# Designs tried in a protein design chat: VHH binders against StAR-related lipid transfer protein 6 (STARD6). Part 31

Target 1, 220 residues: StAR-related lipid transfer protein 6 (STARD6), of Homo sapiens (Human) (p59095)
Amino acid sequence: MDFKAIAQQTAQEVLGYNRDTSGWKVVKTSKKITVSSKASRKFHGNLYRVEGIIPESPAKLSDFLYQTGDRITWDKSLQVYNMVHRIDSDTFICHTITQSFAVGSISPRDFIDLVYIKRYEGNMNIISSKSVDFPEYPPSSNYIRGYNHPCGFVCSPMEENPAYSKLVMFVQTEMRGKLSPSIIEKTMPSNLVNFILNAKDGIKAHRTPSRRGFHHNSHS
Key: E = the ipSAE of ESMFold2; O = the ipSAE of OpenDDE; V2 = 0.75 times the mean of E and O plus 0.25 times the DockQ between their complexes.

## First folded at step 22 (VHH; framework vhh_7pa5_2)

Design gg2 (from ee6 with S35T; at its last look DockQ between E and O 0.32; V2 from the best seeds 0.00; counts 0 for: pae E 2.2 > 2)
Fold by ESMFold2, look of step 22:
Structure gg2 (fold): chain B 220 residues (1-220), chain A 123 residues (1-123)
Amino acid sequence: as target 1 above (220 residues)
Amino acid sequence: QVQLVESGGGMVQPGGSLRLSCAASGFTFSSYAMTWVRRAPGKGPEWVSTISWSGGHTSYADSVKGRFTISRDNAKNTLYLQMNSLKPEDTALYYCAKDQVYRTWSGTSFQYWGQGTQVTVSS
């Protein structure tokens, strides 16, 4: 199947979630971060929406979220975040492995996700993701292979301060294995708040160009 | 630490061929996707080609598709780029990279791991 077509369709689904104002129930508000949910149409579980303000432009924020190599330094929910194949400049396939959480009640999962970035009018940048089958990277016995239904990040300029972004994240994760949906529902809202806080910390720490290998060139 | 050493560049006439090599050390080469990126003088980095860990999937920028072939030898920890039908616009410093994905709407920098190898295509 055509990965680029899947990526483009997934971006349209995330755009649709961002436009849809109906049926969301607030499940947590903490530190100016709001988590809402509603039943998923893709699986037995929830679609989550989390939003917060990031003091960074949408372009810088979306580039930061799109890049590999820095993800595990700030995203404390992950052990591994690696590109396993690149489709084109805007599209790649990623392997992620989560940490355990809920005090070990939820063991690590791994995911093979197609990731796609697109800029829209109004300086809105969307990074969308969906799990795909990539036969060169089959499930291993070490991890339960989870499945991300359409999900991603929407980075928009804050209305009266366009140097700041409104970050909206959609999460639609089928954890698989034998887990009670209630344990996921009890832990996910706090994990999503923490994701936003850790992203804030991460982009602050990596605003300065860093040196790698023998050469450092910060010019784009 | 990750080390990548590019070689095989040179001066060539339009229509000519070159084969670039990238010697890798400091990581398990056979576990990672590998990428070629190029940078023309005064320009930002441009993605050229990527190959999956096993070599089972390859991808190319539209500007090089059909002319360049990426390959790898996991036994020798070496990445290759065969460049055929070279054009003046292929003139650049070529770098290999371990699994780096980037996009620079913001001026976000690409992190270079090696010194690169110069390819110059002129009459």
Scores: ipSAE 0.502, ipTM 0.798, lowest interface PAE 2.2, mean pLDDT 87
Fold by OpenDDE, look of step 22:
Parts: C-alpha cells; sequence; structure tokens
Structure gg2 (fold): chain B 220 residues (1-220), chain A 123 residues (1-123)
C-alpha cells in the first residue's frame, strides 16, 4: 500500500471540503463554535464541518494538533493515541481508541488512521487523516473498529491577527457497530464542539511542540 | 519504569560503519513501534527511522535511506540501527524512542527516549 499517495490524496480531499461552501447546514452553535453538516459522499452518514478560532498561529496550532505526544493530554475523547508507524517526517499511522460516548450508549471505537500534515501557501496547514488497513493492527474483539473517511484540520491565519488561527475541522466517521444513526446525529455535534474546546484548552496549557521537537521525558 | 539505554556510538571516518543498540525495559517492548531520532549540534531533533512492533514495517528519513537499517529483537528487548556509509552530516547524538501516548488513572504517559549515544563522523 502506497501510504504516501493515500495521504496526499486525502489532503487534497480535505482541501476540497474546505473550498466547498455549498450545502452545509448549521446544526449547532455554541461558544463561538459552529458545527455544520451535509450528506457524505463516502458513506451513509454526514460530513461535519466545525469552525472555531484558536488563539495561536497556524504553524504552532498545526504542530500542536499533529504531535502525537500531546494529543492524549488534551483530547478527552481518547483513551489511546499511539503512533504505530512513521512513514516519513510528515506522515504516520496512528492507533486511536476512543472513550465511551453518549453516557455509555456508544462503546469505545478504535481506528487505524494515516495522518499527514501538509503546508500550503499563505500559512495554511492541513492535517488530514483517513483510516487505512494496517495488517499489524487487525480489529479485535475488544473494540469496534471504526472507519474515518477523509477527515482533517485546516489551520488558517486570521487576517486581523496572525497570532490567531481559524480552525476548520472536517469529520467523516463511520462508527460502525449496532448504532442508530439518530444517536450519532444527536451526540456528534456536542462532541465536536467539545473537541475544539479541548484543543483550545490544550494549546494554552502546553507549549506547542514543534513537529521535530521531541520531549525528553524520563519516567521514574 | 521505562528505560531506554542507547549504546554503540563512537567516532568513525567517513564511509565507516556503526551499529547502535538500544536496550529497552519497563514496558512490553514487543508491543510498540520504536524509533531512532538524532540531534546534531545546533539543530533540532531529526527523525531517522521507525520500525513497527513486529518489525514488518520500516521507514527511513531520506537522508539515511539506503545507508541505515533499523531492526529489532523482541526476545531481547533490543532495538538496533545499522549505519553504513556514514557521513559527517550524520554526526549527532542518537536516541532510541518509544512513541506512545495514553491516558490512565495515574496520569498520562508520553514518548520516552534514553540518554543517547554519540556518533561522530570525522576524518
Amino acid sequence: as target 1 above (220 residues)
Amino acid sequence: QVQLVESGGGMVQPGGSLRLSCAASGFTFSSYAMTWVRRAPGKGPEWVSTISWSGGHTSYADSVKGRFTISRDNAKNTLYLQMNSLKPEDTALYYCAKDQVYRTWSGTSFQYWGQGTQVTVSS
């Protein structure tokens, strides 16, 4: 499997989503975060668009979101976030396990995702992700394997203040399992808002790591 | 306690070879991908190579591709880096790293690396 090609394609798709301004329905607005949705072309479900402003530069924000070492500290929706293989400096495969959602009605899901960061002109960065088949991490009976169609974070500068970023998140997730679509639709917007809030809190709480920055952590 | 101890570094002439080792303890070594990272003087850390838990997949930075080989012995809890055709620009402190982030009741664990082993390539 050509992971690099897949990564590039996924980034292109996310870019396409970001450029597509038509057909979005606002489903939730909370704390200056807007969640919109439209029917996905990839599966029987929704593509969500989440918009918020983050008080950090696009470069630092994208590094923060890309870095695996910090993700679990601020993303409360996750219990596991592991890089299982690095393809290159900008691309890795991640194993993710979620917490339970919706008061336990949605059991944890695990994902194997190809993650790729691409930097564009104008200080826009895209962190894209898509589920891939990785034989070393087959589905287990412990978790329902979900599937992320092209998802991603688009970090763009705010014209008014370069120290701030517009964050647009695209989520296109098949939760799989025996879930009613209604439950997913009902709970997803709030989860997405919380994600942005968590990111805001996280980036404030932690020094934004550089992509090449490694933390010298020693466990006692 | 997670421990990573790098060894095998030294001084070699350009074109020479070294084999680095990393002894891992304090975690289930065979369950995790392992990575080599290096830091040259005055530069930030640079990713060198990663190997999956089984060893079935390997990746290399373009700068070392074709010259370096990452491998592991899960029975010995040891990570290796065979470095051939060494160049002056390969001079760096080399670290073995466990890249893992998870949430537990006791807190959060991050990526761990050792103290490093110095590789110097010089005439």
Scores: ipSAE 0.591, ipTM 0.816, lowest interface PAE 0.8, mean pLDDT 90
ESMFold2 (binder alone), look of step 22: mean pLDDT 81; pTM 0.823

Design gg3 (from ee6 with T108Y; at its last look DockQ between E and O 0.33; V2 from the best seeds 0.00; counts 0 for: unsure alone 61.0 < 65, grease 27.1 > 24.2)
Fold by OpenDDE, look of step 22:
Structure gg3 (fold): chain B 220 residues (1-220), chain A 123 residues (1-123)
Amino acid sequence: as target 1 above (220 residues)
Amino acid sequence: QVQLVESGGGMVQPGGSLRLSCAASGFTFSSYAMSWVRRAPGKGPEWVSTISWSGGHTSYADSVKGRFTISRDNAKNTLYLQMNSLKPEDTALYYCAKDQVYRTWSGYSFQYWGQGTQVTVSS
């Protein structure tokens, strides 16, 4: 499997989503975060667009979101975030296990995702993710394997203040299992808002992204 | 406690070879992907190579591709980096890295690096 090609394609798709301004329905607005949705073309479900402002530069924000070492500290929806393989400096495969959602009505899901960061002109960065097959991490009976269609974070500078970023998140997740679409639709917007809030809080708490999560163990 | 101890570094002439080792302890070594990273003087850390938990997948930075080989012995909890055709630009402190983030009852586990082993390529 050509992971690099997949990564590039996924980034392009996310870029496309970001440029597509048509057909979005606002489903939730809370705490200056807007969640919109439209029917996904990838699966029988929704593509969600989540928009918020983060008080950090696009570069730092992108680094924060891309770094595996910090994710578990601020993303309350996860119990595991593990890099299982690195393809190159900008691309890796991660294993993600979620917490239970909706007061336990949605059991934890695990994902195998290809993650890729691409830097664009104008200080826009995209961190894209898509589920991939990785033989070393087959589905287990412990978790329902979910599937992420092209998802991602778009970090763009705010024109008024370069110290702030517009964060746009795209989510196309097949939760799989025996879930009613209604439950997903009802709970997803709030979860997405919370994610942005968590990210915002996380980035404030962790101001030095470059070495975050790295422990230098000196031989005792 | 996670411990990573790198060894095998030294001084070699251009075109020479070295084999680095990393002894891992304090975690289930065989369950995690492992990486080599290096830091040259005055530069930031650079990813060198990664190997999956089983060893079935390997990847390399373009700068070392074809010259370096990452491997592991899960029975010995040891990571290796065979470095051939060494160049002056390969001069760096080489670190073994465990790349994981997970939530525990007591807190969080992050990526761990060892103390590093110095590789110097010079005439």
Scores: ipSAE 0.595, ipTM 0.812, lowest interface PAE 0.9, mean pLDDT 90
Fold by ESMFold2, look of step 22:
Structure gg3 (fold): chain B 220 residues (1-220), chain A 123 residues (1-123)
Amino acid sequence: as target 1 above (220 residues)
Amino acid sequence: QVQLVESGGGMVQPGGSLRLSCAASGFTFSSYAMSWVRRAPGKGPEWVSTISWSGGHTSYADSVKGRFTISRDNAKNTLYLQMNSLKPEDTALYYCAKDQVYRTWSGYSFQYWGQGTQVTVSS
């Protein structure tokens, strides 16, 4: 499997979603964060678009979103976020395990995702992802193996203040298992708003000076 | 609680070889991919190589392909880097890493678990 070619294609699909203004319907607005959706062309379900302003430069924001080290300290939707292989400096494969959602109605899923970061003209940074098979991490009976169709983050300068970022996130997740579509539709918009809020909180805290000899999840 | 102890560095002439080791403790070593990262004087961190948990997949930065070989011994909780055909440009402090920032467009701080081991290639 040519992971670099897959990564490049996935980035092009996320670029396409970012340029496409048609067919989006707003499904939630809260705390200046807007969630929109339309039918996915990849599976029976939705493609979501989430937009908000982050008071950080695009370079800092994209670095923060790309790194794996502290992801679970701020992303409250996850139990596990581990790099399982690295293809090159811009491309890696991660294993994620989600928390349960909707008061336990959506049990945890795991994902094996190819992640790719690329910088574009205009100081626009895109982190794109999609699920892939990785032989050393086959599906297990402990979790339902979900599938992320092309998704990612688009970090660009805010026009009024280029030191701040406009963050657009695309989410196209096939949860698998026996779920009614309505439980996903009822819960996903709020989860996506919360993701942006938690990322805002996390990036402010991440400027802590470097750590040495620490417990992985603890500060000295 | 995670502890990584690098060793095997030293001073060698160009064309020489060194074998780095990294002893791991405080986590289930055999469950994780591991990487080597280096920092040359006056430069930021550079990703060198990664090996999957089983050793079934390896990858290398272009600057070291064909010269360096990453390996692991899960029974001994140890990661290795065999470095052959060393060049002055390989001079750096070498760290092993369980999870490491490798892309910093903004100068974000990153975390090392160990002190690293110095490799110096001169003359």
Scores: ipSAE 0.587, ipTM 0.820, lowest interface PAE 1.7, mean pLDDT 86
ESMFold2 (binder alone), look of step 22: mean pLDDT 79; pTM 0.811

Design gg4 (from ee6 with S106E; at its last look DockQ between E and O 0.05; V2 from the best seeds 0.00; counts 0 for: pae E 7.0 > 2, placed apart)
Fold by OpenDDE, look of step 22:
Structure gg4 (fold): chain B 220 residues (1-220), chain A 123 residues (1-123)
Amino acid sequence: as target 1 above (220 residues)
Amino acid sequence: QVQLVESGGGMVQPGGSLRLSCAASGFTFSSYAMSWVRRAPGKGPEWVSTISWSGGHTSYADSVKGRFTISRDNAKNTLYLQMNSLKPEDTALYYCAKDQVYRTWEGTSFQYWGQGTQVTVSS
């Protein structure tokens, strides 16, 4: 499987989503975060668009969202987030396991996703994700394997203040299993808002990514 | 506590070979992808290679592709890097790194790595 090609294609699709301003319906507004949705063209479900402002530069924000090391510390929706393989300096495969949500009505899901960061002109960065098959991590009986169609984070500078970023998140997730679509539709917007809030909190707490990635073992 | 201990570095002439080793402890080694990262003087960390937990997948930076080979022995909790056709630009401190990835403007970093082993390629 050509993971690089898949990654590039996924990024392009996310870019397309970001440029598409038509057909979005606002489904939730909370704490200056807006969640919109439209029917996905990839599966029988919704493509969600989540917008918020993050008090950090696009470069730092994208780095924060791209890194795996501390994701579990700020993303409260996850119980596991591990890199399973690196493809190149900008591309890796991760294994994600969610917490249960919707008051336990939705059991944890696990995902195998190809993650790719691409930098664009104008200080816009996209972190794209798409589920891929990775034989070393087959589905387990312990978790229902979900599937992410092209998803991603678009980090753009705010015109008024380059120290702030507009964050746009696109989510197309098949939860799979025996779930009522209504339950997913009811719970997803709140979860997405919470994700942005968690990211805001996380990036405030960890303003110096460079220091976090430098851990020398004290054991000689 | 996670421990990574690199060894096998040294001084070699251009075109020479070295084999690095990393002894891992304090975690289930066989459950994690492992990587080599290097840091040259005055430069940020550079990703070199990664191997999946089973060893079934390997990836390499373009700068070392075809010359370096990453491998692992899960029974021995050991990661290896065979370096052939070494070049002066390969001179760096080489680190064994666990699978937790951090991205910075300077490049790729990792949460856990050892003290490093020095590789010097010079005529």
Scores: ipSAE 0.823, ipTM 0.914, lowest interface PAE 0.5, mean pLDDT 91
Fold by ESMFold2, look of step 22:
Structure gg4 (fold): chain B 220 residues (1-220), chain A 123 residues (1-123)
Amino acid sequence: as target 1 above (220 residues)
Amino acid sequence: QVQLVESGGGMVQPGGSLRLSCAASGFTFSSYAMSWVRRAPGKGPEWVSTISWSGGHTSYADSVKGRFTISRDNAKNTLYLQMNSLKPEDTALYYCAKDQVYRTWEGTSFQYWGQGTQVTVSS
């Protein structure tokens, strides 16, 4: 399997989702974050689009979302996020394990995803991903192995303030196991709103701490 | 051609320590993640530990967590495995492996095997 070719094709699919304006149904709007969905062409379930504004440039936002070091510190949907393989400067493989959600009705899943970052015209940065087989991280009895179909982040400048980004996220997750799609449909919109809010808080906390917010000093 | 030479094995009592080394040549060592893999007598290969190209990320098999430490010295093109609190179950032939290819197409691979170095834990 040619992971670079897969990564490049996946980026093209995410770009296509971002350009596609038809068939989206708004399923939640909260705190200036909009979640839309339509039927997936990849599996029995939905493709989700979630959109929000992040007070950070597209370059810095995409770098923050691409780096792996502090992911679980801000992404409250995950218990594990590890880069287990580095293909090149723009491409790596990660392993994720989700928290339980839907009040414990959905047990944790794990994923092995190929992740790819690319800059496009108009200062648009796309991080794209999809699940792949990775022999050094085979499915284990500890978790149900889920599958992410093409998904990712699109970071674009706001026209009126290019120092701010419009963040669009596409989610196309096949949870596997014996779950009905209706349970996912009832819980996913709120989870996606929370993801954007947590990313916004995370990028703020990732910046160099201000003097007013710095708690480690000589006083302790 | 990629060449990996393992050394530092030997015989120790349970609870003892050993430090394995892997001398690398034939590729840009500092550009790749590296791993240790072992083969116990009569068994197939078992992944032990992986370290990122810079040494900033490490992973360990559950059976060795807290007892083994992977490290690398990119200036010396050498990968290390510090093994503490050794158990009879650690008895195996230990191999070094290259995990990622950044500059050339080879695929990522635990599959680059040297001759291995024997570790035997017995009384």
Scores: ipSAE 0.015, ipTM 0.145, lowest interface PAE 7.0, mean pLDDT 81
ESMFold2 (binder alone), look of step 22: mean pLDDT 82; pTM 0.832

Design gg5 (from ee6 with S31H; at its last look DockQ between E and O 0.37; V2 from the best seeds 0.60)
Fold by OpenDDE, look of step 22:
Structure gg5 (fold): chain B 220 residues (1-220), chain A 123 residues (1-123)
Amino acid sequence: as target 1 above (220 residues)
Amino acid sequence: QVQLVESGGGMVQPGGSLRLSCAASGFTFSHYAMSWVRRAPGKGPEWVSTISWSGGHTSYADSVKGRFTISRDNAKNTLYLQMNSLKPEDTALYYCAKDQVYRTWSGTSFQYWGQGTQVTVSS
């Protein structure tokens, strides 16, 4: 499997989503975060667009969101975030396991995702993710394997203040299992808002993402 | 406690070879992908290579492709890096890295690096 090609394609798709301003329906607005949705073309479900402002530069924000070492510290939706393989400096495969959601009505899901960071002109960065098959991590009976269609984070500078970023998140997740679509639709917007809030809190707490996730073991 | 101990570094002439080892303890080694990272003087850390938990997948930085080989022995909890055709630009402190993050009741586990082993390529 050509993971690099997949990563590039996924980034392009996310870029496309970001450029598409049509057909979005606002489903939730909370704490200056807007969640919109439209029917996904990838699966029978929704593509979500989540928008918020993060008080950090696009470069730092994208690094923060990309780094595996920090993710578990701020993303409360996850119990595991594990890099299972690195393809190159900008691309890796991760295994994620979610917490239960909706007061336990949604059991934990695990994902195998290809993650790729791409830097664009104008200080825009995209961190894209898509589920991939990775034979070394087959589905387990312990968790329902979910599937992420092209999703990701778009970090763009705010025109008024380069120290701030516009964060746009795209989510296309098949939760799979026996879930009522209604439960997903009801729960997802709040979860997405919380994710952004967690990210905001996380980045404030971790001002130097590149250094904080690294621990030198002094033990011989 | 996670421990990573690198060894095998030294001084070699250009074109020479070294084999680095990393002894891992304090975690289930066979469950995690492992990486080599290096830091040259005055430069930031550079990813060198990664191997999946089973050893079935390996990746390399372009700068070392064809020259370096990452491997592991899960029975011995040891990571290896065979470095051939060494160049002066390969001079760096080489670290064994575990890139894993878990949320537990006791806290969080981050990426761990050892103390590193120095590789110097010089005529």
Scores: ipSAE 0.756, ipTM 0.873, lowest interface PAE 0.6, mean pLDDT 91
Fold by ESMFold2, look of step 22:
Structure gg5 (fold): chain B 220 residues (1-220), chain A 123 residues (1-123)
Amino acid sequence: as target 1 above (220 residues)
Amino acid sequence: QVQLVESGGGMVQPGGSLRLSCAASGFTFSHYAMSWVRRAPGKGPEWVSTISWSGGHTSYADSVKGRFTISRDNAKNTLYLQMNSLKPEDTALYYCAKDQVYRTWSGTSFQYWGQGTQVTVSS
């Protein structure tokens, strides 16, 4: 299948980014969250790496990041996050619509992304994604259709405290539209810090019994 | 609030057929992909099938492919699962799900919208 092959290739690219220690320049450090960047090989723009520590196991963190039901309750960068098709138990296509950013300077974009989750040795879980074409969701006049080049989350255990995770996120977003390059460079690092903070708050709220995004509990 | 009411389950012999229905309310049904998920006793949730908002794309778990058919009627806000050639391993409580994807490696339970409908396949 074209989508499964794309998903597998994307996961390999994210794994490669996680192994690559060269050429990264730190562009922001805030609240123990570090954002680094280097030039993308995929488009005229940057590949970002953001990293922080989440007080949750890698399995629970990756389950939390992978699920669709609660995403917009904690991810304050999004208006919409819907699964639009599922390829198999590990692979789905989502439609996302962003909020506006940079005090309205960046209008909302939408994305159609193929998402894939895989567990690797050492209890390292990777959620990878990449924009794809999906005929039922063509671009509309309401939003600029952006494009995510290979992106993802890498959730791995902290050696001295396996109840805690190292979370590394890779972002390669082509925002499209007519934007000053400098506004993206000024805005993205803060947005990435906020993403990690919001995920941290969201998973803490999810650990404390909360029915956000779920209506009926089961014992399975 | 979202309400999903599953029906059409029952007891059948191996090789039999059942048609499940899911009546949806509290949201614009035609805007969302829908899925069937099942839970066997003592086991976690298993994704069964998904259908896109228009019905233009469908997908199935390998364990049911070729035997089950998902469909929807957007005018009636209803999701269906036609289950043919049923096997004992299809015995489970079946739920429909609105726009829900998750995987657990942590033992976290799947959150269900409705009560489900029981399918029991035994000889």
Scores: ipSAE 0.600, ipTM 0.833, lowest interface PAE 1.8, mean pLDDT 87
ESMFold2 (binder alone), look of step 22: mean pLDDT 82; pTM 0.840

Design gg6 (from ee6 with T104V S109T; at its last fold request DockQ between E and O 0.52; V2 from the best seeds 0.69)
Fold by ESMFold2, fold request of step 23:
Structure gg6 (fold): chain B 220 residues (1-220), chain A 123 residues (1-123)
Amino acid sequence: as target 1 above (220 residues)
Amino acid sequence: QVQLVESGGGMVQPGGSLRLSCAASGFTFSSYAMSWVRRAPGKGPEWVSTISWSGGHTSYADSVKGRFTISRDNAKNTLYLQMNSLKPEDTALYYCAKDQVYRVWSGTTFQYWGQGTQVTVSS
């Protein structure tokens, strides 16, 4: 399997999603975060687009989203996020395991995803992902193996303030298992809003680390 | 929690060889991919090589491919880097890392687990 070719093709598909303005239906707007969807051409389900503003440069935001070291500390949707193989400096394979959610109605899934980062014209950074087979991590009985169709993050300068980023996230997840389509449609938009909010909180904590603590003795 | 102790560095002439070791503790070593990363004087961190948990997949930066070999012994919780045909450009502090990926576009610093081991290649 030619992972680099797959990564490059996936990046082109995400770039195409970002350029496509037609057919999107807004399904949630909350806290200045907009979630839109349309039918996926990859599987029976939806392609989601979520958009928000992050008060951080595109370079720092994309580095934050790409690095693995802090992912589970801020991404409340995951219990595991491990790099399992690195193809080159821009390309790796990760194993993720989700939390259960929807009050336990959706049990944890795991994913084996190829991840690729590339810079484009206009200081636009794209992190693209797609599920792949990786022989060292076959599906197991412990988790339902989900499948991410082409998805990722587009980080670009905000129009008036290039020190801030417009973050657009594409999500195209085949959850598998026996789930009612309505439970996915009911829960996904809120989960996507929460992802953006948690990323905002995470990058703020990363940029401005907490002090140890202060005690001022007013008697001294 | 996680502890990584690098060793095996030293001074060597160009064309020489060294073998680095990384002793791991505080986690299940055999469950994780491991990497070598280096920091040359005046430069930021550079990814060198990665090995999957089983050793079944390895990868290398272009600058070291064909000269360096990564390996692991899961029974000993130890990661290795065999460095052959060493060049002055390989002079750096070498660190091992547990399943870490990073990017330097923004100047974000790499979080090192251990103290590193110095490799110096000079005549």
Scores: ipSAE 0.611, ipTM 0.841, lowest interface PAE 1.8, mean pLDDT 87
Fold by OpenDDE, fold request of step 23:
Structure gg6 (fold): chain B 220 residues (1-220), chain A 123 residues (1-123)
Amino acid sequence: as target 1 above (220 residues)
Amino acid sequence: QVQLVESGGGMVQPGGSLRLSCAASGFTFSSYAMSWVRRAPGKGPEWVSTISWSGGHTSYADSVKGRFTISRDNAKNTLYLQMNSLKPEDTALYYCAKDQVYRVWSGTTFQYWGQGTQVTVSS
């Protein structure tokens, strides 16, 4: 499997989503975050577009969203977020396990995703994600394996202040299992809003990266 | 209390070979992908290679592809890097890293790595 090719293609798809302004229906607006949706072309479900403003530069925001080590400290929807393999300096495979959702009515899901970061002109960065097959992490009875179609984060500078970013998130997730589509549609917008809120809080808390980035084993 | 101890570095002539080892402790070694990273003088850290937890998948930087081989022995909690056809450009301090992705403003880094082992390629 050519993971590099898949990563590049996924990033292009996310870019395409970002450029497509047609057919979106607003489904939720909360705390200056807008969630829109349209029918996915990849599966029988929705493609979600989530927009918010983050008080950080695109470069820093994208770095924050890309990293794995501290993800579970700020993303309250996850219990596990681990890199399982690195493809290159900008591409890795991640194992994700979610918390239960909707007051326990939705059991945890796990995902195996190819994650890729790409820098564009104009200080725009895209972090793309798509589920892939990775034999070393087969589905287990412990979790329902979900599937992410092309998803991603688009970080771009605000015109008024480049120290701030417009964050656009695209989500195309098959939760799989015995879930009614109605439950997913009902709960997803709130979850997406919460993610953005968590990210805002998280990045604020991590503005001083100096303490967490380099752990040297000094005790020899 | 993660500990990583690198060894096997030294000075070699161009075209020479070295084998690096990393002894890991303080965590379940067999559950994590492991990486080699190097830092040349005056430069930031550079990713070299990664191996999955089982050893079933390996990846290499383009600069070392075909010359370096990463491997692991989970029973011994040890990571290896076989370096062949060494070049002066390979001169660096080599680190074993428990592979979690951290991106700082200076680039990609790792959560845990050892003191490193020096590799010098010089005629």
Scores: ipSAE 0.881, ipTM 0.941, lowest interface PAE 0.4, mean pLDDT 92
ESMFold2, look of step 22: ipSAE 0.497; ipTM 0.799
ESMFold2 (binder alone), look of step 22: mean pLDDT 81; pTM 0.827
OpenDDE, look of step 22: ipSAE 0.808; ipTM 0.899
ESMFold2, fold request of step 23: ipSAE 0.283, 0.600; ipTM 0.677, 0.836
ESMFold2 (binder alone), fold request of step 23: mean pLDDT 81, 81, 81; pTM 0.825, 0.823, 0.829
OpenDDE, fold request of step 23: ipSAE 0.880, 0.854; ipTM 0.941, 0.924

